# Ledger of designs, part 1: VH-VL binders against q61a42

No score or structure here was measured in a lab: all are predicted.

Target 1, 198 residues: q61a42
Amino acid sequence: MGVSWVFEAEQTAKSVERILEGIGAELMGQFQVDVIPYNPATPSTDYATNIVMHHSKCPQSTFSICPKTDFRVSPKAVCDRGFDLILGKLAGGLVIDNAGKIEINGNEYNIHSDWTVRVGTATQGTTVKGVVVEVEYDPTVIIVQCREMMAEFIKQVFNKYHETQPEIFKITEKPERYSTLDTMWQYLQIAAKLRKKT
Structure headers, positions and changes below count from the first letter of each chain, unless a header shows other numbers; antibody chains aren't numbered by Kabat.
F, E and O are the ipSAE of ESMFold2-Fast, ESMFold2 and OpenDDE, as the mean of both directions, binder to target and target to binder. V2 is 0.75 times the mean of E and O plus 0.25 times the DockQ between their complexes.
[cut] marks letters that were taken out.

## First folded at step 1 (VH-VL)

Design a1 (framework fv_ofatumumab)
Fold by ESMFold2-Fast, scan of step 1:
Structure a1 (fold): chain C 198 residues (1-198), chain A 121 residues (1-121), chain B 107 residues (1-107)
Amino acid sequence: as target 1 above (198 residues)
Amino acid sequence: EVQLVESGGGLVQPGRSLRLSCAASGFTFDDYAMHWVRQAPGKGLEWVSTISWNSGSIGYADSVKGRFTISRDNAKKSLYLQMNSLRAEDTALYYCAKDLYGDYWGPFDYWGQGTTVTVSS
Amino acid sequence: EIVLTQSPATLSLSPGERATLSCRASQSVSSYLAWYQQKPGQAPRLLIYDASNRATGIPARFSGSGSGTDFTLTISSLEPEDFAVYYCQQRSNYPLTFGQGTRLEIK
């Protein structure tokens, strides 16, 4: 994957998709992201809350993040898909929180070959919680090479959402190589906010 | 700014009950585990209880098990400690503390000013 | 429960000097050890978490090291505001426990 900017849209998924069709976006297919909390039954330093995630673009991978104050200090791992069974079956003190699970289902679009835009509806059980958009710039994994161009794209296509720029884009440090875990962190933060909505 | 404000402390006789409250502001309360820590006059720190962000995981110090109950109300951004069957040894300044790591416990990055509980006849 | 023993109980130093405070656990706590500073009449302040990570806003002169059973808090050059009581805390096992404290006082 390339560098992604993930945000919550205030519009319906169809409304966002009409914007994309208006600028010549080509429908590529479906996508899905799931965000699943695993909590310790009793507080323990051997077992802490893990957020287990899947993204349909990486069908062979399971992403695991133990959330701390920020992305950099949070323990995180990319594992083969079979890790889900090990976590649920052999994790000891960790219990899946099905009530806290967020699923994002929707459509993936391509724009001028360089951009992939994913628009999905987030649900918790049967309750619709919101609309999530992922804008991915495919040609690079170096943030400083695409940060300004991505900001301009968001401003032109999603005028109202320019202010949702991810924190990782605001750093003034040396060029950082972006990873899929940076995308997963953005989804994790959005899912956490959506779980609280009525 | 993060603020934690404890209340509900006071002078109480042995065997009676008190309920402590902690009002949180300046952070997303429902993303973080919360803790109660006490400090007896002139002594060190003692962990009392922990509650996870969704109340799904709760822990107590052995000295308070069966007598104290921790709870939270995420809509009100408040943490509580119901203290029953109070003993002289429960006399302490009680601190509300925020978990650094969000939805699991310890270490404690923010503390309130504390509320004093005195158990005396 | 895991007992944390801090030494020395009292350390008398002057501003500008290096302070080294020790915390020893009765059994291994891996790297799950934090350090707190408490000034009279104030709540504790988190300095170091998970043995060596400085908390937000904590000056670079504070550093932590160690793993297993032996841990050290170092203040490279004491400032007047650093004279306080310091507590270590483990989060490896239930119940959570604190050391008895080291009082750092002006010589």
Scores: ipSAE 0.000, ipTM 0.437, lowest interface PAE 19.7, mean pLDDT 84

Design a12 (framework fv_ofatumumab)
Fold by ESMFold2-Fast, scan of step 1:
Structure a12 (fold): chain C 198 residues (1-198), chain A 121 residues (1-121), chain B 107 residues (1-107)
Amino acid sequence: as target 1 above (198 residues)
Amino acid sequence: EVQLVESGGGLVQPGRSLRLSCAASGFTFRDYAMHWVRQAPGKGLEWVSTISWNSGSIGYADSVKGRFTISRDNAKKSLYLQMNSLRAEDTALYYCAKDHRWLQYTGMDVWGQGTTVTVSS
Amino acid sequence: EIVLTQSPATLSLSPGERATLSCRASQSVSSYLAWYQQKPGQAPRLLIYDASNRATGIPARFSGSGSGTDFTLTISSLEPEDFAVYYCQQYKNTPLTFGQGTRLEIK
């Protein structure tokens, strides 16, 4: 994966897709992101909720984050796809929270080979919680090489959403800090916000 | 330097055809929608046609629909306008213009100098 | 088709004065409106897009305002080089349309 900027859209998925169609974006297919809480079976002061995530672009990977105050201090791992089955069967002390699962389903578009835009509807059970957009710049994983270009893309294509710039983009220093887990963290933050909506 | 240079204009008889070209340089041509805009002598601006970055979305003014065809070659960084069944009212200076945004219908921030088309017997 | 009507057709002012140019749309174009300046023998130059955003390199004396059907281009203090023809253009719907232009001339 390249560098991604994930944000919650205030408009419908269809409205966002019309913007993309208007600029000649090519429909590539469907995408899905799952954000699944695993809670301690018994209350513990030593262990907390773990969030297990899947992204259709990385079908062989399972992402796990134990969210703390910041991305940097949150324990996190990238594992083979079977990790969530092991966690459910042999993890001991962790239980899946299906009621808290956020599932994002939608369409993936390509713009001029270098840009992938994903537009999905987030649901919790049968309840629609919102619309999530991921803009990915495929050619690089080095933030300082693309963040101005990405900010310009968001401003030109999605106008008012340029204010949703991820915290990691505010780092001016080299070396590179971006990884697939930074994308997953953005999805986790949005999903957590959506779960709290009425 | 960001530039658009039109060519292919000239004097042509009614009913004949003409092909205009626009050569782009100094920007990533393949990323932007492109437009043809014309201006008759002493008159205002009239939009003629637009084409998206990948040719997936194309539009025409009603006055030219069915007679003109817009196309682009991203490898050659060139925009084209094939004009068939030309009429006296097609006489104008034809500008090539770049869209300011990746949104197809935004302001046009880069313009060429234009190429003159005169349709007269 | 959305018709754009500019007023006045001709505006005669002196350098240093404030110019106010109007553009009215036959139906709402939201904020999808641009302003251009054209000098004799030259291609148009983009001044304003999205009704109020100044294009790169355009002096601060140029400003745009309005939404829906009524739009204004303001030049706070005219310079000699500002005497030109000004066009508004909408990109809310196809076909794209331009106003007929306002000629700004020296009094």
Scores: ipSAE 0.000, ipTM 0.464, lowest interface PAE 14.6, mean pLDDT 84

Design a2 (framework fv_ofatumumab)
Fold by ESMFold2-Fast, scan of step 1:
Structure a2 (fold): chain C 198 residues (1-198), chain A 122 residues (1-122), chain B 107 residues (1-107)
Amino acid sequence: as target 1 above (198 residues)
Amino acid sequence: EVQLVESGGGLVQPGRSLRLSCAASGFTFDDYAMHWVRQAPGKGLEWVSTISWNSGSIGYADSVKGRFTISRDNAKKSLYLQMNSLRAEDTALYYCAKDIGYDFWTGPLDYWGQGTTVTVSS
Amino acid sequence: EIVLTQSPATLSLSPGERATLSCRASQSVSSYLAWYQQKPGQAPRLLIYDASNRATGIPARFSGSGSGTDFTLTISSLEPEDFAVYYCQQYSNWPPTFGQGTRLEIK
């Protein structure tokens, strides 16, 4: 996995996909992300809201983040088996919030071998909430090695959305390793905003 | 321009009930957990109750459990506190406060209302 | 529940001086600690969250530090408007709790 920039598009998924087709992007298949809140049913359990996520690129991993004011201080975990993580959280007094679940379904494209672009429609139940795009630069996991290149890609391909640069891109000044949890945090933030649209 | 306006406070006798309201404006109300915090005359701050953005998670201080009920109406952008079986010790200024974070039912409180006074006396 | 103990209860200083306020937790709260300022007749105002991050609009003279059980709020050079009561709050463990407050008053 490489470094990702995830953002909400103001256009339809079909419109974004037409842009990608126009620059010669190759359709690779489908992708899915789900973002599922688990809330404490009883405050005496000493638990807070936990967001459980899955990404189709990591089909055997379950990601869990207990969101605080920023990524760094938020408790987070990766589990090889979703069964272990989910049972642990449920036994701990957390209850799934099905009403708050966001599911993102769409298509994955490859551009010039080094870029993967995912375009999906986000739904909450039967309601369409928006369009989410993930741009991944596959060759590196070091932000400072690709930050400028990714910004230029977004600017050239979409002619928009360069202002949606993730916070982690702005504060990283040294070669720090990027992780899948940094991608999941971006999806979590966008899903939270989409969940609260009309 | 974020504004929280509490109302419903007053003088009540012990054992009676009172309902507080908080009207929110200037932010997307249904995005945030909301809190009630009280302050007895000349004393410090005491957290009373929290409700998550969708009412899925609710918490109470031990001193008010079983007597107070927090609720919200996202369509009306309003927060409520139903106070039953009031005691002299419940006398305080009651603040409505907004949580700073998204989808987090507890956290630091970034905006506060001016408060509404509840006096429980015979 | 976690008990937060603030010290001193009252701090008497003059404008231009440095103020150092302490908050101690009965068990670790990691970095999940906030500081509030309350002036007479006013609602509390968030100053610092996550131990050291200044809230929007808060002057640079306010800074927070610490982790675990020991936390400090520092005001590098007091202005007249800084004389108020200061509260710490933890949100690491349920229920969230406040300290009893430190009153900062003019000498």
Scores: ipSAE 0.000, ipTM 0.468, lowest interface PAE 15.9, mean pLDDT 83

Design a6 (framework fv_ofatumumab; at its last look DockQ between E and O 0.29; V2 from the best seeds 0.00; counts 0 for: pae E 15.4 > 2)
Fold by ESMFold2-Fast, scan of step 1:
Structure a6 (fold): chain C 198 residues (1-198), chain A 122 residues (1-122), chain B 107 residues (1-107)
Amino acid sequence: as target 1 above (198 residues)
Amino acid sequence: EVQLVESGGGLVQPGRSLRLSCAASGFTFDDYAMHWVRQAPGKGLEWVSTISWDSGSIGYADSVKGRFTISRDNAKKSLYLQMNSLRAEDTALYYCAKDYSEWLFPDYFDYWGQGTTVTVSS
Amino acid sequence: EIVLTQSPATLSLSPGERATLSCRASQSVSSYLAWYQQKPGQAPRLLIYDASNRATGIPARFSGSGSGTDFTLTISSLEPEDFAVYYCQQRSNFPWTFGQGTRLEIK
């Protein structure tokens, strides 16, 4: 797992994939991301909304985020998928919001061995909400080692989206280790935006 | 533009019922929790009731619990408040309000209607 | 329920002055506090959410601060349109509660 830059494309999935094929990207297979809200059964002092997420790159993991205004102050956890599913089924006070679920399904490409690009269509129920692209630099999880390379990659391949740089990439105070939770936070923010769209 | 339009208020005798309606437009109604907040003449704001986007989570203020019922019809983009066994202290301007965020339920109230007046008097 | 106490009940100031409004909770609400502005004959308008974040379209002269039990709304330089009633609201604990309001009036 590497450092990812996730953004919403204004183009169709086919158009994005045509760009990737044009630069020699190799189709690796399918990918999926799920964003599932869990709401309190009644408003409660003991329970808050929790977002449960899955990414096909990490099939053994369940990600849970209780979103606040900022990533760092939001309670979050990474759990073994088996344990989390059992715990989730036993949790009282929270109700799964299946109709509010966002599913992102699409194709995964490899470019020059070091880059993975995922292009997916986001749906809520039967409604298409948008196109989401994830660019992952596989060799490192240290942002300062790849930030400039990723910015150049986005500029060259997706020039229009260079300005969508994630906030975490703008931090320069000290070396920060990137984690899959940082990727999931980017997906969460995009899914939230897409849910509000017509 | 987000708009919420309340209706159904009026003058009623104590012990009787009223049904308030709120018509929503300009946003995806199905994705947001909705709220009723009231304001008695010359007084402050009092939260009355909350309903999640799917009606799966509902809450009431203790002062109205057992007498008021909140409901919604997502196909009609409408919110309702059935008010039974009305008391003089229920006299207020009743606002329909939209939840700020679909990620944090319930959250703050970002858009409000103009309100509908309920007067309970003999 | 959590009681929110606003002070002062009435604040009399002139345009151009700095306004500081207080909201105190009977127990911790963490940062789950919002501020609303209500002008006569109008519905409330969300100003600040999660203690310190400005809502969309709210001028930079409005700022919020605090956490736990003590919160402040600051208006750095009053404009004529800022004279209104201000309410705080907590979303930390059910039931949701509002403060009694602070009336900001022209001196």
Scores: ipSAE 0.015, ipTM 0.541, lowest interface PAE 7.5, mean pLDDT 84
Fold by OpenDDE, look of step 2:
Structure a6 (fold): chain C 198 residues (1-198), chain A 122 residues (1-122), chain B 107 residues (1-107)
Amino acid sequence: as target 1 above (198 residues)
Amino acid sequence: EVQLVESGGGLVQPGRSLRLSCAASGFTFDDYAMHWVRQAPGKGLEWVSTISWDSGSIGYADSVKGRFTISRDNAKKSLYLQMNSLRAEDTALYYCAKDYSEWLFPDYFDYWGQGTTVTVSS
Amino acid sequence: EIVLTQSPATLSLSPGERATLSCRASQSVSSYLAWYQQKPGQAPRLLIYDASNRATGIPARFSGSGSGTDFTLTISSLEPEDFAVYYCQQRSNFPWTFGQGTRLEIK
């Protein structure tokens, strides 16, 4: 996996897909992302919500992030798929918030071999909350090598969404390689906003 | 126009409690993280606490951790700081500040209130 | 915590002159550095974020530069309203910290 830029699109999923197909994108398959909040059994400021996520491109992985004021200091881990089963049994107890669960389902496209674009509809229960797009540049895992190019790509394809880069893109030089957790963080943020929508 | 108005400051004895409030207007309150920053008399700025738009992410400075509690009411567009076990070193002008970013991840303090004064003295 | 050290403590200049303020971090903060202006009796105002980006409504005479540990705020030509205290702030590492401030006073 390369570097990903995730954003919420104003268009319908089908509209986005038409755009992609118009520029020669090839449908490769489907993808799925889920973002599930786990809350402390006892409300307290001492414990934050723990977000558990999955991405179909990492089928054997469970992503866990307890968001703090900074992603870098947020407790986070990549676990196996069994992690969800034990999370509620941890000390302090976490309770799954199924009502807050966001699920994103859609299609995956390849463009010119180097680009992967995922377009999905986000749902909460039976309610459509929005459309989410993930643009992945596969050739590199170094943000500074591709962030401008990614912005340009998004601009050319969508004519918007390129003005606001993901938070992790704001650093001049990323000291570490881009990871899937960085992608999941973006999904986490977007899901939080989608939950707010009525 | 973004407006932040702090209230609740006053003179208290050490060990006592005080609750600060910040009334926000001029922006979509529940889209932004909110912050408390304080400034002791004649001193610099010190970050105190941050709360995300949905209260799902909260942070505290070590100096206030375990004593202060940040909270918000999005319906009332209000930010709060419950200060317990106050100490002399907590004496300061307390500012509420709006986060620059619309996202969950806090950024910078792009708007500040005028502050409310907290004095802790015997 | 990351300590930000600003220099000089006080800078005395006249209107029209160029002001250069420094902020040094005890460790790298990448580009996660902001500058604030605080006038007497007023709340701070965000000037620069991410080391070099001007906040909304900030005049072009204000500019920020630097990365890693050394940062500079430059005011190309001082206006009377620019005389104030300036703070740098990092958000690279928790907890967020401010510099001790530089007082820019009129000569």
Scores: ipSAE 0.012, ipTM 0.563, lowest interface PAE 8.5, mean pLDDT 90
Fold by ESMFold2, look of step 2:
Structure a6 (fold): chain C 198 residues (1-198), chain A 122 residues (1-122), chain B 107 residues (1-107)
Amino acid sequence: as target 1 above (198 residues)
Amino acid sequence: EVQLVESGGGLVQPGRSLRLSCAASGFTFDDYAMHWVRQAPGKGLEWVSTISWDSGSIGYADSVKGRFTISRDNAKKSLYLQMNSLRAEDTALYYCAKDYSEWLFPDYFDYWGQGTTVTVSS
Amino acid sequence: EIVLTQSPATLSLSPGERATLSCRASQSVSSYLAWYQQKPGQAPRLLIYDASNRATGIPARFSGSGSGTDFTLTISSLEPEDFAVYYCQQRSNFPWTFGQGTRLEIK
């Protein structure tokens, strides 16, 4: 995957899709992301929630993050698809929180060959929690090569800039490449915010 | 203006329990992690416990694990510390502290209450 | 658990002098280090966050530096109100830990 900017849209999924169609986006298929908390069995444990995630565009991967104060200090791993099955068998450590699960389902579009935009509806159980948009610039994994261009794209197409900017786009240091875990961190943070909504 | 007011301290015998409360005002309580930090008489600061905004992530110092339980009530803008099986070493001034960051885990403690005193003595 | 060791334990200086306080971590905390000031009978006050950023309302005479394992708080010209106990605190890894404190005393 390329560099992605993930944000919550104020519009309905249909309204976002009409915007995309208006600028010539081509529907490419469907996508799904899930964000599943695994909580400590008792409140006395050292470990924070372990968040297990899947993205349909990486079907053989399970993403695991134990969120800390920010991405750089959060323990994280990319594992084989069966990791969540193993984690569930470690009774007494972490327990799956099915009630806290966020599922994002929607459509994937291509724009100008280099852009992929995913528009999905986030649900918790049967409750709709919001609309999530992922804008991916495919040709690079180096943030500084595309950061300003992606910001202008988001501003022009979605009229969103300041409130939606991911933390990784604000950092000026260059020692790391963008990875799929950076995208999943953004989904993790949005899912946490959506769980709070009543 | 941010205000944190602790209560519930007192003099208790070893092995007994106390419940501390912290009433918060002047900020959106639901957006921030909250902390308990203690200071024994004449000693330094010791982090005791942390709870995320949604109670989904909780941490304890090793010295209190299994005996203390942190909780919060976002509707009442209140933070709690249930302290069971108290020991003489738990004698301290207990501070309630607000996290700076809106994230799931603590950053730094930008506002502190004045503390409530817990004394555990035979 | 990350142990923070502050030195010296006590620093005796006069107003107008420069104070240099050290905090050493048992393992890297990157730049995730804060400094607090505590006067007798008062709650701690955040001075510096993320190693080098002054908190709101903190005078410019306070500055922080360092990364990894070695950190320094500098007070460029001591004022009478600066004589207090200073603590460092790391947020790199749970559990959060404080240093044991440096007492800055008037000579």
Scores: ipSAE 0.000, ipTM 0.454, lowest interface PAE 15.4, mean pLDDT 83
ESMFold2 (binder alone), look of step 2: mean pLDDT 92; pTM 0.930

Design r11 (framework fv_relatlimab)
Fold by ESMFold2-Fast, scan of step 1:
Structure r11 (fold): chain C 198 residues (1-198), chain A 119 residues (1-119), chain B 107 residues (1-107)
Amino acid sequence: as target 1 above (198 residues)
Amino acid sequence: QVQLQQWGAGLLKPSETLSLTCAVYGGSFSDYYWNWIRQPPGKGLEWIGEIYHSGSTNSNPSLKSRVTLSLDTSKNQFSLKLRSVTAADTAVYYCAREFPYSDWYFDLWGQGTLVTVSS
Amino acid sequence: EIVLTQSPATLSLSPGERATLSCRASQSVSSYLAWYQQKPGQAPRLLIYDASNRATGIPARFSGSGSGTDFTLTISSLEPEDFAVYYCQQRSNFPYTFGQGTNLEIK
């Protein structure tokens, strides 16, 4: 992946897609993200909640993050889908929390060749919790090369949501190159917020 | 070409504060996290913490309450203070640069400073 | 935190022989493991990063392999300067942790 800005939209998925179609976006297909909590089987000082994620653009990967106060200090891992993480979960005393699972399903668009925009509806069980949009700038994984351009894109396309800029974009200089885990962190934070609705 | 030089007091009594400084020569200071890593006698390495030129810091949870990291951008220096030392803090202390090609590894190291905590 | 266990604690070999060093993680670290060499009185030197990539200037006789929980550092033909302590390190989970070391010594 490139650099992504993920945010919750106040409009319906259909409304967001109309905006994209109006600017000439090309429908590329479907996408899916799932965000699944794994909790300690019993109260424990050794184990904390881990969030397991999958993104359809990375079909061979499983992402795991144990959320702390910020991204950098949160234990995190990328594993081959199923193999290492499943074995770790069986050994690690963690139990899947299917009730807390957030699943995001929707459509992926390409704009001006360099931009990918994903618009999905987030559900928890059968309950619709919100609309999530991911704007990805494909050509680079270096934030300082695209941060200004992405802010202008969000402002021009949506006329709002500029205040949803990810924390990683707000640092004047970036300590490390952008990775897929930075995208997963954004999805994790949004999913956590959506679970608290109603 | 890029080199790290470190200095600080090497002999401490229990309850005192350890203070070490590391200077960066011959290369970019602002593009990397700068780290402190220690090695107790006959044991493996333990990561202490990191600081970025913006002042952002992260520290090992086992040491966080006692660790203060700081930097002086005008001198390309960064410093470690470790409060309330005990004999368990006896170690060689290294400053190190984060590896440019993969985060959270360490490719450039200072010469090390032996810190002994004894009564 | 993830615990890294290195074996053997001490490996005694002669120059020209092949060395195989093991590092085992308490949980999967995927490929996010590095190897360091440390000579007496010196700081560690990065050899291998992300399981199998040689750092700049590291001789071809050094190679890394493995994924998940089991990792190996191989030195295909030992040179006199290779006798040192070797440490593995993971970056999969914060805090970043190191193994206790394998001492590679001359027979």
Scores: ipSAE 0.000, ipTM 0.467, lowest interface PAE 14.8, mean pLDDT 84

Design r3 (framework fv_relatlimab)
Fold by ESMFold2-Fast, scan of step 1:
Structure r3 (fold): chain C 198 residues (1-198), chain A 122 residues (1-122), chain B 107 residues (1-107)
Amino acid sequence: as target 1 above (198 residues)
Amino acid sequence: QVQLQQWGAGLLKPSETLSLTCAVYGGSFSGYYWNWIRQPPGKGLEWIGEIDHSGSTNSNPSLKSRVTLSLDTSKNQFSLKLRSVTAADTAVYYCARGEYTFETGSYYFDYWGQGTLVTVSS
Amino acid sequence: EIVLTQSPATLSLSPGERATLSCRASQSVSSYLAWYQQKPGQAPRLLIYDASNRATGIPARFSGSGSGTDFTLTISSLEPEDFAVYYCQQRSNWPPTFGQGTNLEIK
């Protein structure tokens, strides 16, 4: 698992994929990300919204985040895939919000020098909400070892989107170990914005 | 009705540690973020940091090495310690409740303490 | 961090007049901007959140507008109690930041 930079593209998935093909990226297959809200049954309870997520890169894992202001203060967990339908039932106060589910489906590309780029279309039910891009630098999980290289990659390939730099890239002053939960947080933030649209 | 009441020392010498406490009355302590925000004389507001009911903290990068936040859930209190103060830390310090809306991503401060003037002088 | 710049620094008006206060962000904050009112010796009071939503108990004469980098707080007809300092605040990116304030003073 590497360090990822996830952002919403203003272009169509086809347009982004054309850029990738132009720089010699090779299609590796499909990928999928699910973002599923579990909401409190009533506002007067002590329960808060929990977001359950899956990423095809980690097919054995389910990610759960109780989103608060920041990644650091948000309760979060990684558990076995089988916990998906059990989590809400065990918690007792949470109800799955299938209508609010965001599903991101698309293609995964490899580029020389250990880069993986994923381009997906986000949908809510039958409605297309936007295009999401994930750029992953696989060789390290230490942000300070790849921050400048990744920023240069984004600037060169996706020029416009270098201003979408994730908070964790900007704030970290000491070497900070990156985890898959940092990737999930980025997807969660984007999905929340996409749900708001329309 | 939610009320925040704060207290702590108002006069400090350079290099000392500032200590302020805020008590929450009339509302749930859980489910919110509890913040410290300061205002130097004649200047704008600066966010210092936040703590939630589980004790997880987050602080302003410009102050992080000097800031310690803590809570006492049995008393519905949260506290700020700011070490190695200088004249630049002279400000009115406020505690405040932060509310986050996941759907819109908004984050705002709806209830504030009365403020404590902290003066750092030799 | 995102820098918020408010203008004008001081606005002198009379009761009954319309006030327009501006807040500009150094980069897009989408609609994640709030406005606060602060009177001398008091803590700030939330007026507007998410750029245009009035907080509970805030009179209809207060309205907010804007998105991206340019935001406006409008007071349609000033009352004597409206003369105060106003601050904008963003939380699109961590940490939350505030503007330097606009002092709305009576002529």
Scores: ipSAE 0.005, ipTM 0.448, lowest interface PAE 10.9, mean pLDDT 81

